# Ledger of designs, part 33: VH-VL binders against Sex-regulated protein janus-B (janB)

Target 1, 140 residues: Sex-regulated protein janus-B (janB), of Drosophila pseudoobscura pseudoobscura (Fruit fly) (p54365)
Amino acid sequence: MKILNCFSLIGQCAKPILRTYTSPAADLLKLPRVDIKEGKLRYLLLSVYIHGETKHARTVVRGWNTDSHDDIYYKNVRAMEKLGLCTKCLGGGKMDNDESARKIKIHGSCKTFGAANHHKTKEILLSSSKYKNFNITVKK
Key: E = the ipSAE of ESMFold2; O = the ipSAE of OpenDDE; V2 = 0.75 times the mean of E and O plus 0.25 times the DockQ between their complexes.

## First folded at step 22 (VH-VL; framework fv_concizumab)

Design y3 (from x4 with heavy chain F107M; at its last look DockQ between E and O 0.56; V2 from the best seeds 0.71)
Fold by OpenDDE, look of step 22:
Structure y3 (fold): chain C 140 residues (1-140), chain A 120 residues (1-120), chain B 112 residues (1-112)
Amino acid sequence: as target 1 above (140 residues)
Amino acid sequence: EVQLVESGGGLVKPGGSLRLSCAASGFTFSDYSMSWVRQTPEKRLEWVAYISYGGSYTYFPDSVQGRFTISRDNAKNSLYLQMNSLRAEDTAVYYCARYEWGELEAMDYWGQGTTVTVSS
Amino acid sequence: DIVMTQTPLSLSVTPGQPASISCKSSQSLLDSDGRTYLNWYLQKPGQSPQLLIYEVSNRFSGVPDRFSGSGSGTDFTLKISRVEAEDVGVYYCMQSEHYPWTFGGGTKVEIK
């Protein structure tokens, strides 16, 4: 009598990954206002908002080491769309961020989106806990 | 007046090491990026290194990558180039140059240079 | 690496006559923002290089009006409208659009 060991396939109940559907409003409030890297950067000033709710738009700065402002734009649009958020570009420029010196220089424009308000960019950077003590210069 | 004064050049054997210094004056040193440029015996100019205002990031060409290190002491208004594993092709006059980021995007002031000779 | 080609290698000019130096890049020096990172340097005999022209056509401070830069994309020209004895030296174009930064081979300007 060969005892057929019934290996009970313990069905690993895949715990449903409760995708906590954070509301678009909650995601907009949690969205970092500043995401910039160290080094010579291209940057964009972006308005992020819920569709139909433009009065509650969040202005954000995105500064990356890239050869194109368009790369920054499309990566951010795709990231915001996953959160149910809309993105409008307010312009761009160049940034030199030296974190050891706590110095940021800002100038220039984006060919596609025009020049950002660099003073508004400076205000947003200085409102962050990371960059509040930085010397930020806007060049002509 | 903007002044840059290089020092530390000399004769060194292949595989040896040398440290160059550049003393800066006449401007706020910590507000400018700095570069090293060398001029070969054949009078070719070659960019050698870049350093940001505080030294947070640096750039090198492949010809010196992993052998050379650029550093700065902003309290001493000094730029340095540590050169290791020196080769005959590293024989040149080495210039320190101020780099203006944003408006000029150029090396606007250069030192008088210091001579490095790598020979057996 | 971007290759910078200067022509001619040498130029002998009569004082008061014009001079022209060409610089060609192996790739476009126009960035995505519409700036062109081409500079000209002059090295006078026994001196260090000095900035002459930045971003194709802008004279550096103290550079005489007889110097002018022009060009776009891959083709650039430095002109001297009336060569003077003090203009003797080696002229270098440089690109700073891409790392590594690269220089032209130089053009020697002499007086006849």
Scores: ipSAE 0.835, ipTM 0.901, lowest interface PAE 0.6, mean pLDDT 94
Fold by ESMFold2, look of step 22:
Structure y3 (fold): chain C 140 residues (1-140), chain A 120 residues (1-120), chain B 112 residues (1-112)
Amino acid sequence: as target 1 above (140 residues)
Amino acid sequence: EVQLVESGGGLVKPGGSLRLSCAASGFTFSDYSMSWVRQTPEKRLEWVAYISYGGSYTYFPDSVQGRFTISRDNAKNSLYLQMNSLRAEDTAVYYCARYEWGELEAMDYWGQGTTVTVSS
Amino acid sequence: DIVMTQTPLSLSVTPGQPASISCKSSQSLLDSDGRTYLNWYLQKPGQSPQLLIYEVSNRFSGVPDRFSGSGSGTDFTLKISRVEAEDVGVYYCMQSEHYPWTFGGGTKVEIK
């Protein structure tokens, strides 16, 4: 395969513009830093970034009531790919989120990705408008 | 010393209602999620309800969903089970149990139980 | 729902001899956090159930070291290295991996 063949293939691949289009950079800035449910949750700490630009990564918390940490990972990977974004898992764990008590307990790990930095997760939660007034504890 | 004391059991006709109570002492009640577990006359153990430490969320098996509700009053260190539309199959000894989240992930302390008999 | 099957239904054991109880689940109890949520309870005559073993093999506070748990996936075993008179009762396995939480049918241990 020659360099000329590569230019020919690239020149023929035009995409329609009729659908709503936003840049990956704009989509990255709009991502919620925190998306967690109420209940006994599995959670992942994820780094999201534009392909090849890890210096501008955004760290996000995703805590959902699912059967497996893998469900959270693949759902987020698929969602980010649609936005032109890459996802790296920084580890996981478990949460117990009781919003009536305004308390969140965090511990544990993910078999596939290891333990998240739970203190970083706590920091991100406390920076959010919804969880800034919660009592958030990291358990052994 | 962790103590859980159930009360409110008795004889009730099918279709009736009953409210069970569990008085907790010897630990910080508001730090712990709680469960109800019943033991049938055949000695089978069946989990029937879970409530989070603040009461914000609950879980039930299908067998009691829509008929039983669980609640707590953390100021009074008390747990409750409201049982409606009772059936003969609900005849059991009902235990309240403390749930330790995190390292243990188990029901570590159980009460003495209170007997519910549903009979015509 | 996860079916928990215990065997045998009953054991008669000479004092000082070992005992073994099997528990089999209809699905894996391994969580994606890498832990396996299989617990064992003992109900002595006239008493409420008490926790013996959590997470397959960890003895709860005050449980003698003659009790040991093992297994993985769907197959689990509780062993009593030397049965004593105070060990008489019904043993239940219990899974807390999948809702609804379910118990095994019980294994009665008696001395004869």
Scores: ipSAE 0.687, ipTM 0.855, lowest interface PAE 1.4, mean pLDDT 90
ESMFold2 (binder alone), look of step 22: mean pLDDT 94; pTM 0.954

Design y4 (from x5 with light chain L30Y; at its last look DockQ between E and O 0.62; V2 from the best seeds 0.71)
Fold by ESMFold2, look of step 22:
Structure y4 (fold): chain C 140 residues (1-140), chain A 120 residues (1-120), chain B 112 residues (1-112)
Amino acid sequence: as target 1 above (140 residues)
Amino acid sequence: EVQLVESGGGLVKPGGSLRLSCAASGFTFSDYSMSWVRQTPEKRLEWVAYISYGGSYTYFPDSVQGRFTISRDNAKNSLYLQMNSLRAEDTAVYYCARYEWGELEAFDYWGQGTTVTVSS
Amino acid sequence: DIVMTQTPLSLSVTPGQPASISCKSSQSLYDSDGKTYLNWYLQKPGQSPQLLIYEVSNRFSGVPDRFSGSGSGTDFTLKISRVEAEDVGVYYCMQSERYPWTFGGGTKVEIK
């Protein structure tokens, strides 16, 4: 991670450090791992990372009430670009999220990006505060 | 054996209300989303309501939005349609139907229907 | 709303002969998941509708091989290779791609 505009030119510590931009590393750490709606959803599994630093990517689940998986992708890519972050789609599928039943069904694929690893998606959902006690099933 | 049995139909005046019931058996009711579908006297089929398997969300077409509500009681294996502000065009046979999410995305089992007539 | 148009309105077929029913949608039923959500139902005389075909061409459990579905995009066909007496009734197509879900107007199949 580079920090710009740091000055230490005279062998003494004391020059002010000025920060003129939002830190991509801090923004990556703050990204919610899970952002899904209630209802019948299309979803994508996304890898978000700092350009050139794919080893430290953050895998996130994004599910939305849209007509197309491409809408979810476009929305997330544009949002991450504003933060200086890159996005790679790891695949997609569909969810039925009934929060009253505390149950999520997962199935399917995305034509453009293929099927996500739905068991990885389940793992990420169960690691979140909101969904940790949900019954999450991956259908055939 | 999957079985769906509707009841509560009848004759009602315009502006009136009715509540339809559907009793489910032969399957785990709480695993399935449900719908009401009506058949007009002209034999057209119209989807009129959807409720998710836990009841957390519902959908309606514009023709009944704000006038109909759908509910379920999973402990009693029962589905309901509350119909308010009824109009002559709501006259139909009302079916409850089971919706299979995922591969099918279809109404795989239907009840026998209950008749609603809206007339002065 | 997606309008579903069926033709013909009725068919009168000699027993053992084929029948073909067309269903056209006003918009594509192709989903970004790569599937097409077009279903077919049969309503026999005095009965409620029953599912025949889901996702264009998949026969529901217990549906005989003489029923087949085909099509893509906006144009779909149900075929009965040899019509039998128990196939009499009204056939409906239905789309579950986009709310509100909509049905075709029906095609009545009779034996002559």
Scores: ipSAE 0.665, ipTM 0.855, lowest interface PAE 1.4, mean pLDDT 90
Fold by OpenDDE, look of step 22:
Structure y4 (fold): chain C 140 residues (1-140), chain A 120 residues (1-120), chain B 112 residues (1-112)
Amino acid sequence: as target 1 above (140 residues)
Amino acid sequence: EVQLVESGGGLVKPGGSLRLSCAASGFTFSDYSMSWVRQTPEKRLEWVAYISYGGSYTYFPDSVQGRFTISRDNAKNSLYLQMNSLRAEDTAVYYCARYEWGELEAFDYWGQGTTVTVSS
Amino acid sequence: DIVMTQTPLSLSVTPGQPASISCKSSQSLYDSDGKTYLNWYLQKPGQSPQLLIYEVSNRFSGVPDRFSGSGSGTDFTLKISRVEAEDVGVYYCMQSERYPWTFGGGTKVEIK
């Protein structure tokens, strides 16, 4: 039994770069909860928070046409670090988004981060103005 | 029962155009992605086109990219393949196939096919 | 493109004997979802292809238990535990991991 050490990529909490103009709290509140593309996607469920303030974390969905969930993770981490925000991955999966049909199907997992709560992902999508009227199905 | 019925095959000259149709029944057509798959005279299977549930996005192999278009009319339970600039190598039986995304990731149902012959 | 190579090209089997077909991919079909998108199809004489196996080892609905799929990464096998007369046809593997989706060249199964 080779114990695959899942190296939990401890989300590097970047020290808050004191960018002078916007508080990390204001940036966290303005952060889009949903950023997904059209098509066959990999997606991540991410928790974004201020360092030391995990109780006020914002859960966000990121869905892109990419061959790796890691690409989604690292791009989002770098974007959040520029805002003085920390990122934790809550898991991932696959998504099929057809905007013309207003249909989204969600399933699967991420090898690196595990399976996201797909029902939580559905709730977040439906809370957005863009996807509130979509038929969202979670596949087994 | 799931049924897929292809039509529109025939003889065409090189450089010609042809439009294939597939009539779907026995399932909610708009809940499934669809594809065209062809079988060459040598019995090789080649994926030709993919279309999403509502037709928002499509995929093609390089062999047909820019020459073929896939479309659907969900109100008519119909799938189409417009083939332009036809070549001898496009000679095949063309199958309409249902693609199940997320559970099977496979073509679970196929039509009987329609024959396209590209010849001088 | 992912090249799918099937072996043998043809197989002649006595009824009630086992059969085995190999499919090799030029690249790993294992993705970050932990899934392996390899399918098997049977085309009986004068018929359209039909799905037998999806995701390496799952039998499609109505497929007899004498059919089994196995493998990982780049190496896959379809087995028939006891070949019947109705199993005659051409078997194809297919990958749906990456575009373009690609099929194997087929394996013809005949009865002796």
Scores: ipSAE 0.821, ipTM 0.894, lowest interface PAE 0.6, mean pLDDT 94
ESMFold2 (binder alone), look of step 22: mean pLDDT 93; pTM 0.951

Design y5 (from x5 with heavy chain S33T; at its last look DockQ between E and O 0.69; V2 from the best seeds 0.00; counts 0 for: pae E 2.01 > 2)
Fold by OpenDDE, look of step 22:
Structure y5 (fold): chain C 140 residues (1-140), chain A 120 residues (1-120), chain B 112 residues (1-112)
Amino acid sequence: as target 1 above (140 residues)
Amino acid sequence: EVQLVESGGGLVKPGGSLRLSCAASGFTFSDYTMSWVRQTPEKRLEWVAYISYGGSYTYFPDSVQGRFTISRDNAKNSLYLQMNSLRAEDTAVYYCARYEWGELEAFDYWGQGTTVTVSS
Amino acid sequence: DIVMTQTPLSLSVTPGQPASISCKSSQSLLDSDGKTYLNWYLQKPGQSPQLLIYEVSNRFSGVPDRFSGSGSGTDFTLKISRVEAEDVGVYYCMQSERYPWTFGGGTKVEIK
């Protein structure tokens, strides 16, 4: 009598990854106001908001080493859509960020979205814990 | 007045090393990006190195990448070019040049240059 | 790399006559934001290069009105409306649109 060892397939109960559906409001509040890299950057000033709730929009700065402002825009739009958030571009420009010198220079415009308010960009950067002590110059 | 004064040029053998210096005056040195540009014996101008305001990032052409390093001391208003593994093709007058980012996107001031000769 | 080609290699001009130098890039120098980073330098005999024109057509501070830059895309021109004895030297175009930054081969301007 060959004892057929019933290998009990221990059903690995895949714990449902509770995707904590963070509310779009909670995600908007947690959204970093500043995400800029070091070096010569293109940047965008973006308004991020919940659909129908434009009064509670969060203005954010995005500065990346890229040959196109459109790359920054579309990557951010796709990231915000995953959070149930809408994105409007407020304009763009160029930024030179040297973190060792604690120096940022801002100028220029975006062909697609126009010039950002560079002074508003400076205010947002200085409101961040990382850049609060930086010398930020807006060029003409 | 803006002044840039290069030093440290000389005769060196192939495979040797040399360090160039540039003393800056007449402006806030830390407010500008800096470069080295060389002029060959045939009078060709070649960009050699770039350094940001505090030196957090640098750029080089492939011709000198891995052999040359650029550095700065903002407290001494000084720019440096360390050149290693020197070749005959590195023979040139080396200029310290100020680069104005954002307004001009050009070299607005140049030093008088220092001569580097790489010969056997 | 962007190749910068200048023509002519040498120009001999009578004082008071106009001069024209061409610079061609192997690729467009127009960036995605509508800026064109082409500069002109003059190197006088025994001197360092000096900036004349930036962003195609802007005269640098202290540059005389007789100098003018023009062009777009890949084709650029420096003009001197009336050549003076002090304009003798080698003129270089330079692109700063992309790394590595590159210069033209130079154009020697002489007086007849």
Scores: ipSAE 0.870, ipTM 0.924, lowest interface PAE 0.5, mean pLDDT 94
Fold by ESMFold2, look of step 22:
Parts: C-alpha cells; sequence; structure tokens
Structure y5 (fold): chain C 140 residues (1-140), chain A 120 residues (1-120), chain B 112 residues (1-112)
C-alpha cells in the first residue's frame, strides 16, 4: 500500500516508505479473539500463529451461521494465509448466541476436528469486552 | 411436568389477523427456544416459527415470512404468534412446541393445539 | 427446502407383528458435526404429536425399546418390533438439519 503525503507550499515533501503489506506479527496481534454472529452457529476454536512459531500462537473463536464447519475453517485459513499466518483447528462445536438475553450456550463437536475445549472457548468469550457479562454455559 | 396450553384460535376471514397465545409451565421457560408447528386439515405438519430464548432472533419458512411474527414474554411464561394477512391455506391446528437445542434438535413437548379456520 | 417422503401411506398390522416405515430426504441430513438430524414423531388418535426418536436412532425418554430407528444420508427407517394397540396413530419423520425444518407426509398405522 502506497501512502503519499505532500505539502506543495513547502516544496519537496518527505515521503513515508511503507510496506504494501503488514508484518505477520502485527497482524497476529490485531486478530480479534472473538468473531461470532448472533443465532444458532457452528463454531471453531482456532490456533493462529506465524509459520513455524507455534510457541506464540493466539487462540481465537470463530462462530458463524454457515452450512458447514468446513466453511468456517477454509474461510479462516484463506484469510490467515493472506496475512502470512498459519491456522490449526483445535476442534469445534455449536453455539446458540442470544445477545438480547446475554446468553450463550455451547455444545457439540466437529466431525473433522473433534470437539473443542468448550471451557477454553467460554474463558475467551468472557475475556472479551462484548461478552464479559454474558451467561455462558457448556452443555454435555 | 411440562405443559403447554394454546389459546386464541377461531374463525377469521381471508386478509384478517389473529393472535395465538401459549402458556408454559413445569420448566424454566426462558431456558428454551420455542416454535409454532401447524397441522393442516390434510394432517400435514408444517413448522411455522421459531424464537430464541430471549427473543433476539427468529426464523420462519417462506410460506409465512413477512405475515407472521413470533414473540415471547419470559416474565409471564408466554409465547405468542401474530398472524396477519391470513389465507385459506393457513387453516390448521396450531401447536406450541418446545425445541431442545443441542442434544435432541427436536420438538420434545407439544401443547394440545388451537384451531384456526380461515374461510370465505 | 428438504422434501421428506414417507412410505407407505398406511399400514394395517396384525397385533404382535412388526412394522416398518420408510422416510427419504431430498438431501443428505448429515451435519458437519457428524450427527444426522432426523427425528420421528407419533400422533395417537385425538392427541398432539409426541417425540419418539431423535438423531436417527435415539429413543426419547419413556419410549419403549420395541421402537428403533436406523438409516443414514437420505434413507431412514422406523421399526416397531411388535405392534401393540397403543401404537396406532400417524408417524411422521422430521429433519432439523436445515431451515425450513420439514416433516414427512405421515404413515398411518392401524391394527387389523
Amino acid sequence: as target 1 above (140 residues)
Amino acid sequence: EVQLVESGGGLVKPGGSLRLSCAASGFTFSDYTMSWVRQTPEKRLEWVAYISYGGSYTYFPDSVQGRFTISRDNAKNSLYLQMNSLRAEDTAVYYCARYEWGELEAFDYWGQGTTVTVSS
Amino acid sequence: DIVMTQTPLSLSVTPGQPASISCKSSQSLLDSDGKTYLNWYLQKPGQSPQLLIYEVSNRFSGVPDRFSGSGSGTDFTLKISRVEAEDVGVYYCMQSERYPWTFGGGTKVEIK
């Protein structure tokens, strides 16, 4: 991405030299920990990291009203690859997110990746500004 | 014991409106999603409305989308179906049904039903 | 919409004999969670429907073990190993995989 800043009144201006892409480390830090919709959702718990650096992975929750867990997985993989990031799925499940009741229920599994650690998912949700005051329950 | 009791059915002319009620007891109403399911005179079953625990989201089939609204009052343990622009094909017995999200993904308890007749 | 087709439309069964009801869906009911959301209901004469079977083969609480469900993908079967007088009524399959949720047309079971 080119950013040009010019002041014609002072003659030749300084041009910032900026990358056309952001660094993977900066993009990893900017990733929302939680991106879930309202309604009956499929969700995945994902570990996102810089290629070869799993020690500093960021665990994120992604829950959407899609036809398949595969939709969530591949959309996130494509988005992370554009940022220079790797994605590993830690499992999945389903959510019922009723925002007016401030209530989230979590249950289930994903065939491909197994059940997520739903208690970890709950902790991540409660750490977020939007969901910190929600009643979040894990069903058996 | 879970009980669901519908009321508000009756005879109405095409284009008219009717509001159905369902009184729930024997369970924590606000912990369950709810639906309306109707049974035509030909004995076909058709799901017609779904509402989340707090009413934050609803779902409808295309046949009633835009004409029916579903609502609930958790303080009164009550579920409602507002039916507008009624048509002859809306003639049915309307059941209040509890939906068990997660393990069952099914209607586990049904009321006795209330009859709606749209005639002319 | 997923179309649910039941056969036969009616059954007349000698008491104590088995019964079998077929339900076919126009699309697979297999979810990406690995479960298949196909349910069975019984409506006895003069009553509202009651849940018998969920997720293909799981009996709901209080349902006798003479009822069993099986199948996968698009083809499903409800079996009653020994039909009793209390089993008369109309049986419906139902899918809860995809909106709009849809029911089969029903199978009437009678004792002869």
Scores: ipSAE 0.548, ipTM 0.821, lowest interface PAE 2.0, mean pLDDT 89
ESMFold2 (binder alone), look of step 22: mean pLDDT 93; pTM 0.950

Design y6 (from x5 with heavy chain E103Y; at its last look DockQ between E and O 0.73; V2 from the best seeds 0.71)
Fold by OpenDDE, look of step 22:
Structure y6 (fold): chain C 140 residues (1-140), chain A 120 residues (1-120), chain B 112 residues (1-112)
Amino acid sequence: as target 1 above (140 residues)
Amino acid sequence: EVQLVESGGGLVKPGGSLRLSCAASGFTFSDYSMSWVRQTPEKRLEWVAYISYGGSYTYFPDSVQGRFTISRDNAKNSLYLQMNSLRAEDTAVYYCARYEWGYLEAFDYWGQGTTVTVSS
Amino acid sequence: DIVMTQTPLSLSVTPGQPASISCKSSQSLLDSDGKTYLNWYLQKPGQSPQLLIYEVSNRFSGVPDRFSGSGSGTDFTLKISRVEAEDVGVYYCMQSERYPWTFGGGTKVEIK
């Protein structure tokens, strides 16, 4: 009598990864207004919004160590698209961020997108908990 | 008037260490990035080190990377270059230089330099 | 690294005559934002280097109008419209577009 060992296929119930479909509105509200690195940066001022809802746009600053503003733009566009959000560039420039000195210097323009309103960039940085006590200088 | 005064140069053996200092005056030291630039016996200029306003980040060329350290004390208006594992090719006059980021993108003021000689 | 090549190595000029120094970079110094980070320095005999020109063509404070910088991309020129005895020294171009920052080999200017 060959005992057929019934290998019980324990059905691994793949718990449905409930992709918590966060609404695009909830994702827009949670979106960090400031994401800048330390060092000599290129930065963009971006308007992020829900399609058709431009009145509720969130202005954000993105500052990275890169040789091109386009790299910052396309990485942010792709990140926002995954959230169902639209992105418009408002311009760019250069930033020097020294976190130990709590000093940020801002100047320049982006060839592709023009100059950002550097004073608006300063306001957004100072509204953040991280940079609220920084000395931020806009150079002419 | 902007002044930069280097010190700490001297004769050192290969593999030895030396610390250079630069005393800054006549400007708000903490508002400027600083650098060391050396001039070889053949009169070639070589950038050696960069430091940000507060010292949060530094840059070096490959020729000195891992051997040299740049630091600053903003309370003392002082810049330093620690040089370890010194080589004959490190023989030069070392200048302290102020770097104006976002305006000139250049060294606008230089010290008189201090001489470092690495010899057996 | 960006290699900076200066020509000539030396120049002997009669006072009141013009001088011209060339600096060539191995790569374009035009950044993605349309800025060109090329500087010129003068080192007078027994002195430290001093800034003459920044961003290709801008005279530094106190630099006489007889000095002018020009060029684009990889080719740059420093001109002295009328050489004076005080212009004697070694001229260096420098790029600050990319790390490591690099200097030209220098051009010695002498009076005849």
Scores: ipSAE 0.779, ipTM 0.887, lowest interface PAE 0.7, mean pLDDT 94
Fold by ESMFold2, look of step 22:
Order: C-alpha cells, then sequence, then structure tokens
Structure y6 (fold): chain C 140 residues (1-140), chain A 120 residues (1-120), chain B 112 residues (1-112)
C-alpha cells in the first residue's frame, strides 16, 4: 500500500521527462551537408559514417574562421563521436564567402589532408537552399 | 592599368572626424577585397581596415576598432574610410590598397595616399 | 599580434653589389594550408609601397629577377643580387597569416 502511495506521489508530483534518443543512422541522415561561416574561411570536406559501415557515408562541407584546418577537424570529430559517428577528412582548402554579393570563392589545400575536390564542394553548396543561387568559383 | 586615388585628408582636431574616399579604375572593383593602410610620421606601415569584395564583412585592428568604419560602393567603384574620435596617433598618410585573396594574400596595388593630421 | 623585426635599419650599397635584408617574425608564418604568408614591399622615394615578393619567394608581376626571397618559419631574407639606382628606397616585410596583419619596421637602401 505504501508502495502504491509512492507510485501515486510520483504520478502526482513529477512531470514526465520527455527524452528522445536518436540512432546514429538517423543522425547521419539529418546531418547538415553545409555549415560554413561568412568571411575568409578555412574549410574541410568530410566523409561522415557509422563506425564499421563504410558503404553509406555522407559528404559534408565545414568552413570556419579558425587559425588552423586542424581546429575544424578536431571539433567535427568530437561532435560526430557524440552522435556515434566516424569522420574521415577528404581534404581541405579555403573559401571567401561574401553573402551580400552571393558569391563564394574556393581554392587551396590543407597540409595535413591535402586538397579537397573543390568541384564536389561547389556541387554540395549549390544543392543547398541557402547557396543554390550563389556564384561559386574555384580559383586557379 | 590599375589605379587607386585617395582623397579627403586634412587637418582635424582631436576628437574630430574625417571621411576618406578612394576611386578605383582599371580593374573589376567588385571582384576585389580592399584595405586601408596608413604610414605614420615615423614611416611605420600599419594595416587599419579590410572589407570584402561585396562588403559583407570587415576586419579592423584593436587600435581603430569601434572608431573607424570601412565601406564600399561597387556601382561607383569607390571605397570609404569613416574615421571618428580621431587621436594624435592617427596622424598618417592613408593608402587605399587592393587585396588579392588566394595565392598572393597581399596588397598588390596601392594608391598615392592622402594625409591626415590630427593636432590641436 | 605577430611582431616583424627587420635588420639592418639601413644599407649603403655600391652600385652593382649585392644587398641582403633580414625579417624575423615572433611566430611561425606557416599556414595550415602549407603555405607561408610573408611578403616584401618596396617604397621608392616619394612613392607608395609596391609589392615585390609574395609567399616568401614569388616575384610579383614586373619585378626583376635580381630580387629573390627565401626563408621559412620565422626567418626570412630578401636579396638583391646586383643593386641598381632604381632599387633605392625603403623595404618592408609583411605577414598576412594572422590578423592583425603587420609590417616590419623597414630597411632603407641607398647608393653609395
Amino acid sequence: as target 1 above (140 residues)
Amino acid sequence: EVQLVESGGGLVKPGGSLRLSCAASGFTFSDYSMSWVRQTPEKRLEWVAYISYGGSYTYFPDSVQGRFTISRDNAKNSLYLQMNSLRAEDTAVYYCARYEWGYLEAFDYWGQGTTVTVSS
Amino acid sequence: DIVMTQTPLSLSVTPGQPASISCKSSQSLLDSDGKTYLNWYLQKPGQSPQLLIYEVSNRFSGVPDRFSGSGSGTDFTLKISRVEAEDVGVYYCMQSERYPWTFGGGTKVEIK
């Protein structure tokens, strides 16, 4: 009886906690393909996938105002590991994103990971709703 | 031929304001980021402002942050520097400079300069 | 801020002789893209600065091949293999690796 009273008090006094657990597969499918800042950026092209499953990977663009490409890599690796996901870098480069001009310039490389396929990066940017009407150029 | 021509310099009291202009020609102005660089009476060069080719973002050193504003009008091929709360230390020749993003990462062309003197 | 230190403050050179200018940065100028963003400018008497060398060793358009740059990390050198009268002026190094972009104090080159 006292046990029943304890369950009644839990039901009366405590609000149910809504908690959602997502699977790594669901998190991978919902991962934004593009996350870039405005400005002079370093960027990485990253392949993100479920650990042990290399067949289905999602290619994403990450461009930030950092002092090093390594900062972008390590922050993304940590964020993906919290979601149960693995990250492989496909190379890097630099961007100049001027949103007022609706123009992005892309070039360069990353010493650690090599040059990204900048044409793939451009393709991914143009597939996004925010950048689909930008003039995106790969510089020599 | 790339040309950059500054104007608007002069004598100003401390706490005053000036607006500098730079007229650009001989290149597609809207393709290039721009900067202002000043040269002190001691002949030191100091970068003082940067604006992206579309004007979407700007950068400044701490020495002028909050006092100087950089802007551009790409339809008029013009760059501007608004200088407020001027100090004696701002006395310099101010150059308009073109910034080549990418392979150079340098100021590849400079104007003739305009002189700003801040004194009581 | 990255401090750029140039030596010497001045050079007096016999025409046709070599000149060498040193620039040292307080931090490495090597970018994570593998390039080193160290530039050299010349300001001739009564003129604005002009770009000579970018990325340590690349001559800008129209710069004679008697100008050469070298170095890495924090230590850089500009050399003029055979100084001519047109080379008189003040030489500045500049880093574009990290904001705020900074210049060296200058080296004045004169003809004896």
Scores: ipSAE 0.637, ipTM 0.841, lowest interface PAE 1.5, mean pLDDT 90
ESMFold2 (binder alone), look of step 22: mean pLDDT 94; pTM 0.955

